VHH binders against q96fz2. Designs and how they scored, part 173

Target 1, 269 residues: q96fz2
Amino acid sequence: CGRTSCHLPRDVLTRACAYQDRRGQQRLPEWRDPDKYCPSYNKSPQSNSPVLLSRLHFEKDADSSERIIAPMRWGLVPSWFKESDPSKLQFNTTNCRSDTVMEKRSFKVPLGKGRRCVVLADGFYEWQRCQGTNQRQPYFIYFPQIKTEKSGSIGAADSPENWEKVWDNWRLLTMAGIFDCWEPPEGGDVLYSYTIITVDSCKGLSDIHHRMPAILDGEEAVSKWLDFGEVSTQEALKLIHPTENITFHAVSSVVNNSRNNTPECLAPV
Key: E = the ipSAE of ESMFold2; O = the ipSAE of OpenDDE; V2 = 0.75 times the mean of E and O plus 0.25 times the DockQ between their complexes.

## First folded at step 10 (VHH)

Design O20 (framework vhh_8pnl_2; at its last look DockQ between E and O 0.56; V2 from the best seeds 0.00; counts 0 for: pae E 2.5 > 2, unsure alone 61.3 < 65)
Fold by ESMFold2, look of step 11:
Structure O20 (fold): chain B 269 residues (1-269), chain A 120 residues (1-120)
Amino acid sequence: as target 1 above (269 residues)
Amino acid sequence: QGQLVESGGGLVQPGGSLRLSCADAGFTFTDYDMAWYRQAPGKERELVARIYIGGSTNYADFVKGRFTISRDNAKSTLYLQMNSLKPEDTAMYYCAKPYRYSGSTPLDYWGQGTRVTVSA
């Protein structure tokens, strides 16, 4: 998983993240650094994307079931990294394999500190290797969406009049992530950065790609992954598995160039 | 959270030009794809043009080549440059944020409109 869409306006995104805390109180997540949010139809590694994390990471004695939403850098920079430039990191941290997460220091250490986050997106892109050629077919992959009156399908978005109906009450994709906090040696703000945990693909996606992000399907899974105050690492890792509750459609090669920030990136072909 | 306010409408001769403006008092203007719609008497509102957060645009067939949508993010302002105006362009013109969310009202997404009249 190396490309996503996360294009909803900040206010719409926030309302899509409405949740209940452990006492059943309806809440919206509180933003940190909202001005760093850069919505786009075509997000790539090293860009910022919004994640959810427990308020307890920021406030001593906070209710660990309360959520913060914050933009973080995609591509985890370990807290122990010594160079001044994160691009000098010797290995790729865009993703973290679930089967080796407890064996890699870059992921095991922050995970042991409870640094679990939920990575938000409209959906993600994946490229299918076509047999007998080096050409690849991109797909946009996302949760099945509930059809309500006035809701449209992404296919119906081909017309100018229907685009807004496609995104009506869109169910955001919620992926399990690990984050870390890096203090640049030259000073400046602490860098928050994340990796997306991956698993073997479900049967429905296996013809597209052999890996998929670990998707947290439903509020109970999201709450348990976030709540490091009440849910141990061992219990949280039981949430990490493939899901079949996923859908997709083919898209044009416009998405291949990460500079293309247009709804054509995710439009069905 | 702010309300969209259109301006720049008026009476113009066929073949003339107008520049519509839409000011957004909200602090999140740059997050939104934006659009212009119009409504002529006795007709439903129809899309005129969209501009997306990445800068690409989409135009209704009836206005392609004559109108240009643009935005100034520093001023939180959306524009519609209207050239070669025809009597058929006579309508109330609205700017809009083309997204909806639960609990929103029409005032969260639509301006009050500015009148364009193309006639001698």
Scores: ipSAE 0.499, ipTM 0.777, lowest interface PAE 2.5, mean pLDDT 87
Fold by ESMFold2-Fast, scan of step 10:
Structure O20 (fold): chain B 269 residues (1-269), chain A 120 residues (1-120)
Amino acid sequence: as target 1 above (269 residues)
Amino acid sequence: QGQLVESGGGLVQPGGSLRLSCADAGFTFTDYDMAWYRQAPGKERELVARIYIGGSTNYADFVKGRFTISRDNAKSTLYLQMNSLKPEDTAMYYCAKPYRYSGSTPLDYWGQGTRVTVSA
């Protein structure tokens, strides 16, 4: 998973993340650094993406079932990193393999501290290798949506009669992540950064790509992954597996250039 | 009345120019794709121009080279600079957010329009 779409306006994104705490109280996640949220149809590593995490990470004695939403840098910078510039990190931390997560110090240490987060997206992109050519076919991959879609309904509206309604009840993709906190040696703001855990592709996705993000399907899985105050590392890791509850469609090569940031990136071809 | 308020319309002679403005009273303007639509007398409403959250633009063929859409996120304002106006550009011009999102109504995403008349 190396490219996502997360374009919902901040107010819409907040409402899409409505949840119930362990007492059954209906809540919206509270923002940290909302000014750093940058919606985009084409998010790449090094950019910020919104994640959910437990309030207990920020407030001593907070209810661990209450949620914060915060933008974090995609590409985990370990707390032990000693250089002044995070871009000097010598290894790629965009993704974390589920099978080696407990063997890699960069991931094992924050996981042991309960630094689990849920990475939010409209969906993610993958590039299918095409036989007989160097070209790859991009696909937009996302949760099955409740409402029936019209042909070509994802993307920009052409007229008021064709007002785009696909986003009206869009179910956000919820991916399992690990984050860490890095303090610049020369002072400055703490950098929060994350990695997406990856697993083997499910049967339905195997013809597109051999790996997929670990998707947390439903509120029970999301709640257990986030609640590091009540759910141990061992129990949380049982949530990390492929899912078949996924759908996709082919998209235009416009998405290939990460500078292109329009609905055309995820519109069906 | 919704949150989007258009202004800048008027009567102009062929070949003239007008600059339309659309002020958004909301607080998340910077997060929304924006568009200008128009409706001429006796015709259906049609897309004129779009500007996306990343700053790229898209134009209907009939205005390419003559109209420029722009936005000022700090002022929560959308603009349409109209040059080389023709009688065929006579219409009500509407500011819009091109998508409907959960919990919204049409009044959150459409302005009431500003009238442009191009005649001698």
Scores: ipSAE 0.619, ipTM 0.826, lowest interface PAE 1.5, mean pLDDT 88
Fold by OpenDDE, look of step 11:
Structure O20 (fold): chain B 269 residues (1-269), chain A 120 residues (1-120)
Amino acid sequence: as target 1 above (269 residues)
Amino acid sequence: QGQLVESGGGLVQPGGSLRLSCADAGFTFTDYDMAWYRQAPGKERELVARIYIGGSTNYADFVKGRFTISRDNAKSTLYLQMNSLKPEDTAMYYCAKPYRYSGSTPLDYWGQGTRVTVSA
């Protein structure tokens, strides 16, 4: 996964992340560093994206089932990194393969500390290789959306107006991530950064791409992944597997340029 | 959710200019695409111009380079500079957030509008 969309306004995003704590109380996640959130139809690595994480990471004795929403840098910077510039990291940390997560120190260490997060997105992009050509067709991949009486199927959104209506009550994609905290050697603010865990693609997506993000489907999966106080690493890792509960449509080549930041990026062609 | 308030409408001669403003009282102005719509008497509401969160813009075909949409994020204000106005541009002009964001009830984010009249 090298490209996502996360364009919902902060208020809408917050409401979309409504949850119940372990006591059954309805809650909204609180924001940390909301000013770092930059909505975009076309998110690339090294950009900031909003993630959910347990309140217990910030507050001692907090209820670990409570959630915080925070923008973090895409591309995990390990806490042990000693260079002053995160861009000098010599290995790719945009993604973490599920099969080697426990073999790589950069991911194993923060995971062992309970530094699990849920990466939020409208969806993610993948490119299908066209046989016999160097051309690649981009696809937008997301959770199936509930058809409201007023909202036609996303696939049938033939008009810009219909497409805009689809975003009413949009179900966000929830991807399993690992985050870490890095303190710059020269001082300054602590950098929070994340990696997205990837798995082999489900059957439905296999013709487009062979890998997909580990998607946490449903509130229980999201809650268990986040609650590092009650759920062990071993139990949490059981949640990491391909899911068939995904849909997709072809989009224009506009998304190929990371500078393009318009609804055209994720509109069906 | 902040209320959108349009201003700057009025009576102008053909070939004249107006600058419309839309103030957003909300704190999340920068999170939204913004747009201007217009509605003439007896006609349907139509898109005039849109400015995206990335700063890019889109204009209706009838604009033909006469109008410019812009935003001041620091002031949470949307603008429409209208030049070379024509009688057919006479309408109520509305500022809007193009996406509906409502939990259980769809909410339209529309201003009350500002009237533009182009007449000799």
Scores: ipSAE 0.648, ipTM 0.833, lowest interface PAE 0.6, mean pLDDT 90
ESMFold2 (binder alone), look of step 11: mean pLDDT 77; pTM 0.783

Design O21 (framework vhh_8pnl_2)
Fold by ESMFold2-Fast, scan of step 10:
Structure O21 (fold): chain B 269 residues (1-269), chain A 120 residues (1-120)
Amino acid sequence: as target 1 above (269 residues)
Amino acid sequence: QGQLVESGGGLVQPGGSLRLSCADAGFTVSDYDMAWYRQAPGKERELVARIYIGGSTNYADFVKGRFTISRDNAKSTLYLQMNSLKPEDTAMYYCAKPYRYSGSTPLDYWGQGTRVTVSA
């Protein structure tokens, strides 16, 4: 997973993340650095994306079931990185393979500190290799959406006005991530950055691409992944597996250029 | 810096009451945990009261039983009701959204402040 869409306005995104804490209290996640959130139909590595993480990461005695939402840089910069410029990191930390997560120092160390997060997106993009050509067919991949009277399915929206209605009750894709905190050696603000854990594709996606993000399907999985105060690393890793509860449709080549940031990027073709 | 504007400060006598307001110009107060901080001249900013998204509240020991934090979600406004005011409560009062993890003061998103003076 190397390209996502996360275009919802901040208020719509926040409401889409409504949840219950361990005490059954209805909550919205509390924002950190909301001004760093930049909605886009076409997000690439190095850009910021919103993630959910436990409040306990920021407040020593906080209830670990309470959630913060924060923009983080896509592309994990390990806490031990010694150079002044994080773009100088020689390793690609956009994704973390589930089968080697405990073997790679960049991921094992923050995972051992409980630095688990849930990466939010409208959906993600993958490029299917087309036999006999050099071109690849892009697809937009997302959770099945609940049909509503006011909002239709994304595939049924024929106009910009109908597209706007689709997003009112959109179920966000929730991907398992690991984050780390890097302190610049010359001083400055701590950089929070994340990687998306990847697994083998489910049967439904195998013809599009051989890998997929580890998707946390439902509030129970999301809660357990985030709650590093009550759920051990070993228990949390049991949540990491392929998921069949996913849908997709083909999109135009407009999405290929990460500079293109329009609804056309995820429109069905 | 941020989109918060405090008001309601002023001069009151000991034992008096004052209500501070924090208006939200660019976001909804109900979407965030919110806090009131205060700073006396030459002192560090200190947390006075916090209200969580779900409505639960937390208070510093030095104001417990005297101050009440609340919000009006329809008006997107945060309040601090201050009763039984003491000279020791004299300070500049600030409202704030979530605090920066890396820092003590200043806060990431907080207002310009409103001054409270308690004197006879």
Scores: ipSAE 0.000, ipTM 0.115, lowest interface PAE 17.1, mean pLDDT 81

Design O22 (framework vhh_8pnl_2)
Fold by ESMFold2-Fast, scan of step 10:
Structure O22 (fold): chain B 269 residues (1-269), chain A 120 residues (1-120)
Amino acid sequence: as target 1 above (269 residues)
Amino acid sequence: QGQLVESGGGLVQPGGSLRLSCADAGFTFSDWDMAWYRQAPGKERELVARIYIGGSTNYADFVKGRFTISRDNAKSTLYLQMNSLKPEDTAMYYCAKPYRYSGSTPLDYWGQGTRVTVSA
């Protein structure tokens, strides 16, 4: 997974992340560094993306089931990194393989500290190799959407009077991530950065790409992945597996250039 | 969340210029694709110009070369600079925040509109 869309305005994104804490109380996640959130139809590594994480990471007495939403840099910078510029990191930490996550120092150390997060997106892009050509066909991959399934078409929610209902039923893609905190050697703000855990592709996606992000399907899986105060690393890792509850459609080559940032990037062709 | 308030409309002679403004009282202006629409009496609203969160713009053919859409994210304000105005540009002009997903985008917010009249 190397390209996503996360285009929702901050207020809409917040409502899409409504959840229940351990006591059944309805909540919205609380923002940290909201000014760093930059919505985009075409997000690449090194850009910031919104993630959910437990409030307990920031507040000593917090209920570990309560959630913070924060922008984090895509591309995990390990806490032990010694250079002053994170872009000088010599290896790619955009993704983390599920089968070697406990063997790689960059990932096992933050995982041991409970630094699990849920990476939010509209969906992700993958490029399918086409036979007999050097061209690849891009696809947009996302959860089945309640608004398109019930209405029978995307256009069925065209009027402004229906937008609130559509947004209430918008389902964001929720991917399992690991984050770390890096303190610049010469001082400055702590950098929060994340990686997306990847698994073998499910049968439904195998013709598009051989790998997929570890998707957390539903609030129970999301809650268990985030709740590092009650759910051990061993138990949380049981949530990391391929899922078949996914849909996709072909998109225009406009998405190929990460500088293109318009709705055309995710529109069906 | 926020309300859209348009201003800058008025009566102008053919060939004249007007600058429309749309102020967003909300704190998420920079997160939104923004648009200007217009509506003449008895007609449906038509798209005049769009500006996307990535900075790219799109114009209706009938205003291309004459109108310029821009935004000031620090001031949470959308603008439409209208030059070489023609009588057929006479309409109510509306600021809008569209819902973003596909080619058919329902609107989340409409302003109340500002009236532009081009007449001698």
Scores: ipSAE 0.256, ipTM 0.633, lowest interface PAE 3.4, mean pLDDT 84

Design O23 (framework vhh_8pnl_2)
Fold by ESMFold2-Fast, scan of step 10:
Structure O23 (fold): chain B 269 residues (1-269), chain A 120 residues (1-120)
Amino acid sequence: as target 1 above (269 residues)
Amino acid sequence: QGQLVESGGGLVQPGGSLRLSCADAGFTFSDYDMAWYRQAPGKERELVARIYMGGSTNYADFVKGRFTISRDNAKSTLYLQMNSLKPEDTAMYYCAKPYRYSGSTPLDYWGQGTRVTVSA
């Protein structure tokens, strides 16, 4: 997974993340560094994306089921990195393979510290290799949304006004991530950065791409992944597997250029 | 909660032009898609034009080719340039910041409106 959409305004995104803590109390996640959130239809690695993580990471004695929402840099910078500029990291940490996560120090160490997060997006993009042409076909991939038999999918209502209404109750994609904290050697603010765990693609996506992000389908899975105070690393890793509860549609080549930031990036063609 | 202030309405003869402005007091203007709606007496409020935060635009068929929506993120201001005005364009015009979380709450912020009258 190398490209996502996360375009909801900050207040709308916050309400979309309403949740229930262990005591059954309804809550909204509390923001950390909200000014770093930049909504976009076309987010690439090294940009900031909103993630959910346990409040216990920031506050001793906090209920580990309570959630913080924070923008983090996409592309994990390990705590042991000794250069002054994170962009000089020699290996790609945009994704972390589920099958080798316990073999790579960059991921094993933060995972052992309970540094699990849920990466939020409207959906993600993948480029399908097409036979007979050097062009790739981009697809927007997302959770199935609430639909009536008459309305169908995105764009099914045909009018631009009806298309905009799909965002009123959009179910955000929730991807399993690992984060780490890096202190600049010269001093300065701690950098929080994350990687998205990847798995083999499900049957439904196999014709588009051979890998997919590890998607946490539903609040039970999200809660267990985040709750490092009650759920061990071994237990949490059982949540990492392909899911079939996913849908997609082809999109315009407009999305190919990461500088394009318009709804046309995810509109059906 | 965001206060939207519309201006630029008035009385104009058929075929004339007006430019509407909407100022947003706040720091989140660039995070929102913005829209112009209108409501004629005894009619429901209808979408006139929308501009997305990335800059792309969308127009109702009845204004296409005559109206142009634009935004200035540095000034937190939305505009509607109205050309070739018709008596049928007579309405109160509203600026809106759409709210997208709940299907029962499709629009979060509305301005008080600015009146446009097109008559001989």
Scores: ipSAE 0.000, ipTM 0.161, lowest interface PAE 15.5, mean pLDDT 83

Design O24 (framework vhh_8pnl_2)
Fold by ESMFold2-Fast, scan of step 10:
Structure O24 (fold): chain B 269 residues (1-269), chain A 120 residues (1-120)
Amino acid sequence: as target 1 above (269 residues)
Amino acid sequence: QGQLVESGGGLVQPGGSLRLSCADAGFTFSDYDMAWYRQAPGKERELVARIYFGGSTNYADFVKGRFTISRDNAKSTLYLQMNSLKPEDTAMYYCAKPYRYSGSTPLDYWGQGTRVTVSA
C-alpha cells in the first residue's frame, strides 16, 4: 500500500471516528496537532496521515481504551535513528510485512513498546499490471459502504453526482499500523511516524495486486489493536490477516501523479 | 462547521471589475474545497468557480478567462476576482463550503450572499 485518499474535513473525519470506550460511553477521539492534518485525495509516503492511537501513549494513568487522533508522517523513522535528517534513512519503511515484523528491528522495537496505531483513509490505490502494455490500471479500494435513503449504495456504474453524496456516511478504512517516536539529535519536536502492516492479498484483490494492507474490520478489532494496555503484542498480531470485506472500482490515470489532488482521483471510470 | 460571510458586491458598469471576499469564522477552512455560486432573479443557483484544498481550480464556461478564484488559508478567506463584467453576471453571489465537492449537496455550508449588479 503506497497511496491513499483521506480527504474528509477534520470535523467530518472526527465524527466518522466516533467510538465507545471500555465503559460503553460514546466518545469522539481527541486531536493532537490538528493543524498538521492535510486532507488529500492522493496521499503518498512522507506526507502526514491521521491515525488513531491509545490516550495512554500521551497521558500517564489514562484509560487505555480512550483514543487520540493525530497526524503522523507516513514512513516510520525508528527511535534509534542517529542521523539529523529523516529523509536520509536508507531503507523503505512505508510498509511492514506481517510475516517478518518480529524479525525487523525497526518494527519489533516500537511494537514491543505497544506503539500500535490505526491508519485512517477513505481507501487506498493499487495499480494492476496490464499484459502487453507498460501502462497499469489504477483501482480505488475501500470498505463496502452502507446503503441509505439519501446516499444509496456505491457502485462503479454510479454517476459522479451520486458518488459525491456517499461521503455523508462514509465508513473509513482502518488499517493496522506501527508507529515510532524519533527525537532529533540536535533538538526540536519529536517526530511521530508510522508504517502500514501488509499481508497477502485476499482472493477478491488477487487480480489487482499480490499484497494488501492489514485491515481491521470492525470496532472490536480496532479496539483490540489500539489497546496496548490490555492486549499483548502476541494477541494483537492475531488480528493481522487478509480480509474479504473489501470492494473496489477502476479510476482514471489522474491519480498516477501524486500532485493531483481532486475528486477525479477516486471517481469511477 | 463555520459561518461564511461574503462581501465586496456592488454596482458596476459593463466591463468593470469587482473583488468578492468570503470570510470563514471556523478553524477548518484549509480542510475544505471552497466554491462561489450565483443566483440571478428567477434562476436556479449555479456554480461559478471551485478551488480545491489542493490548490486546483475549476470554472464554469461562462466565466473562464474573466474570473479568478483564490484562497488565503492563513486568513481563512476565499476570493473571487471578477473582470470584464457583463449584465448577465448580475446576481447574488454565495460562497460555499461543499465538503462533497458538488453544487447539489444538502450539507453545503452557505453564506448569506453579496449582491453584484452590472448595469449602465
Scores: ipSAE 0.011, ipTM 0.412, lowest interface PAE 9.1, mean pLDDT 85

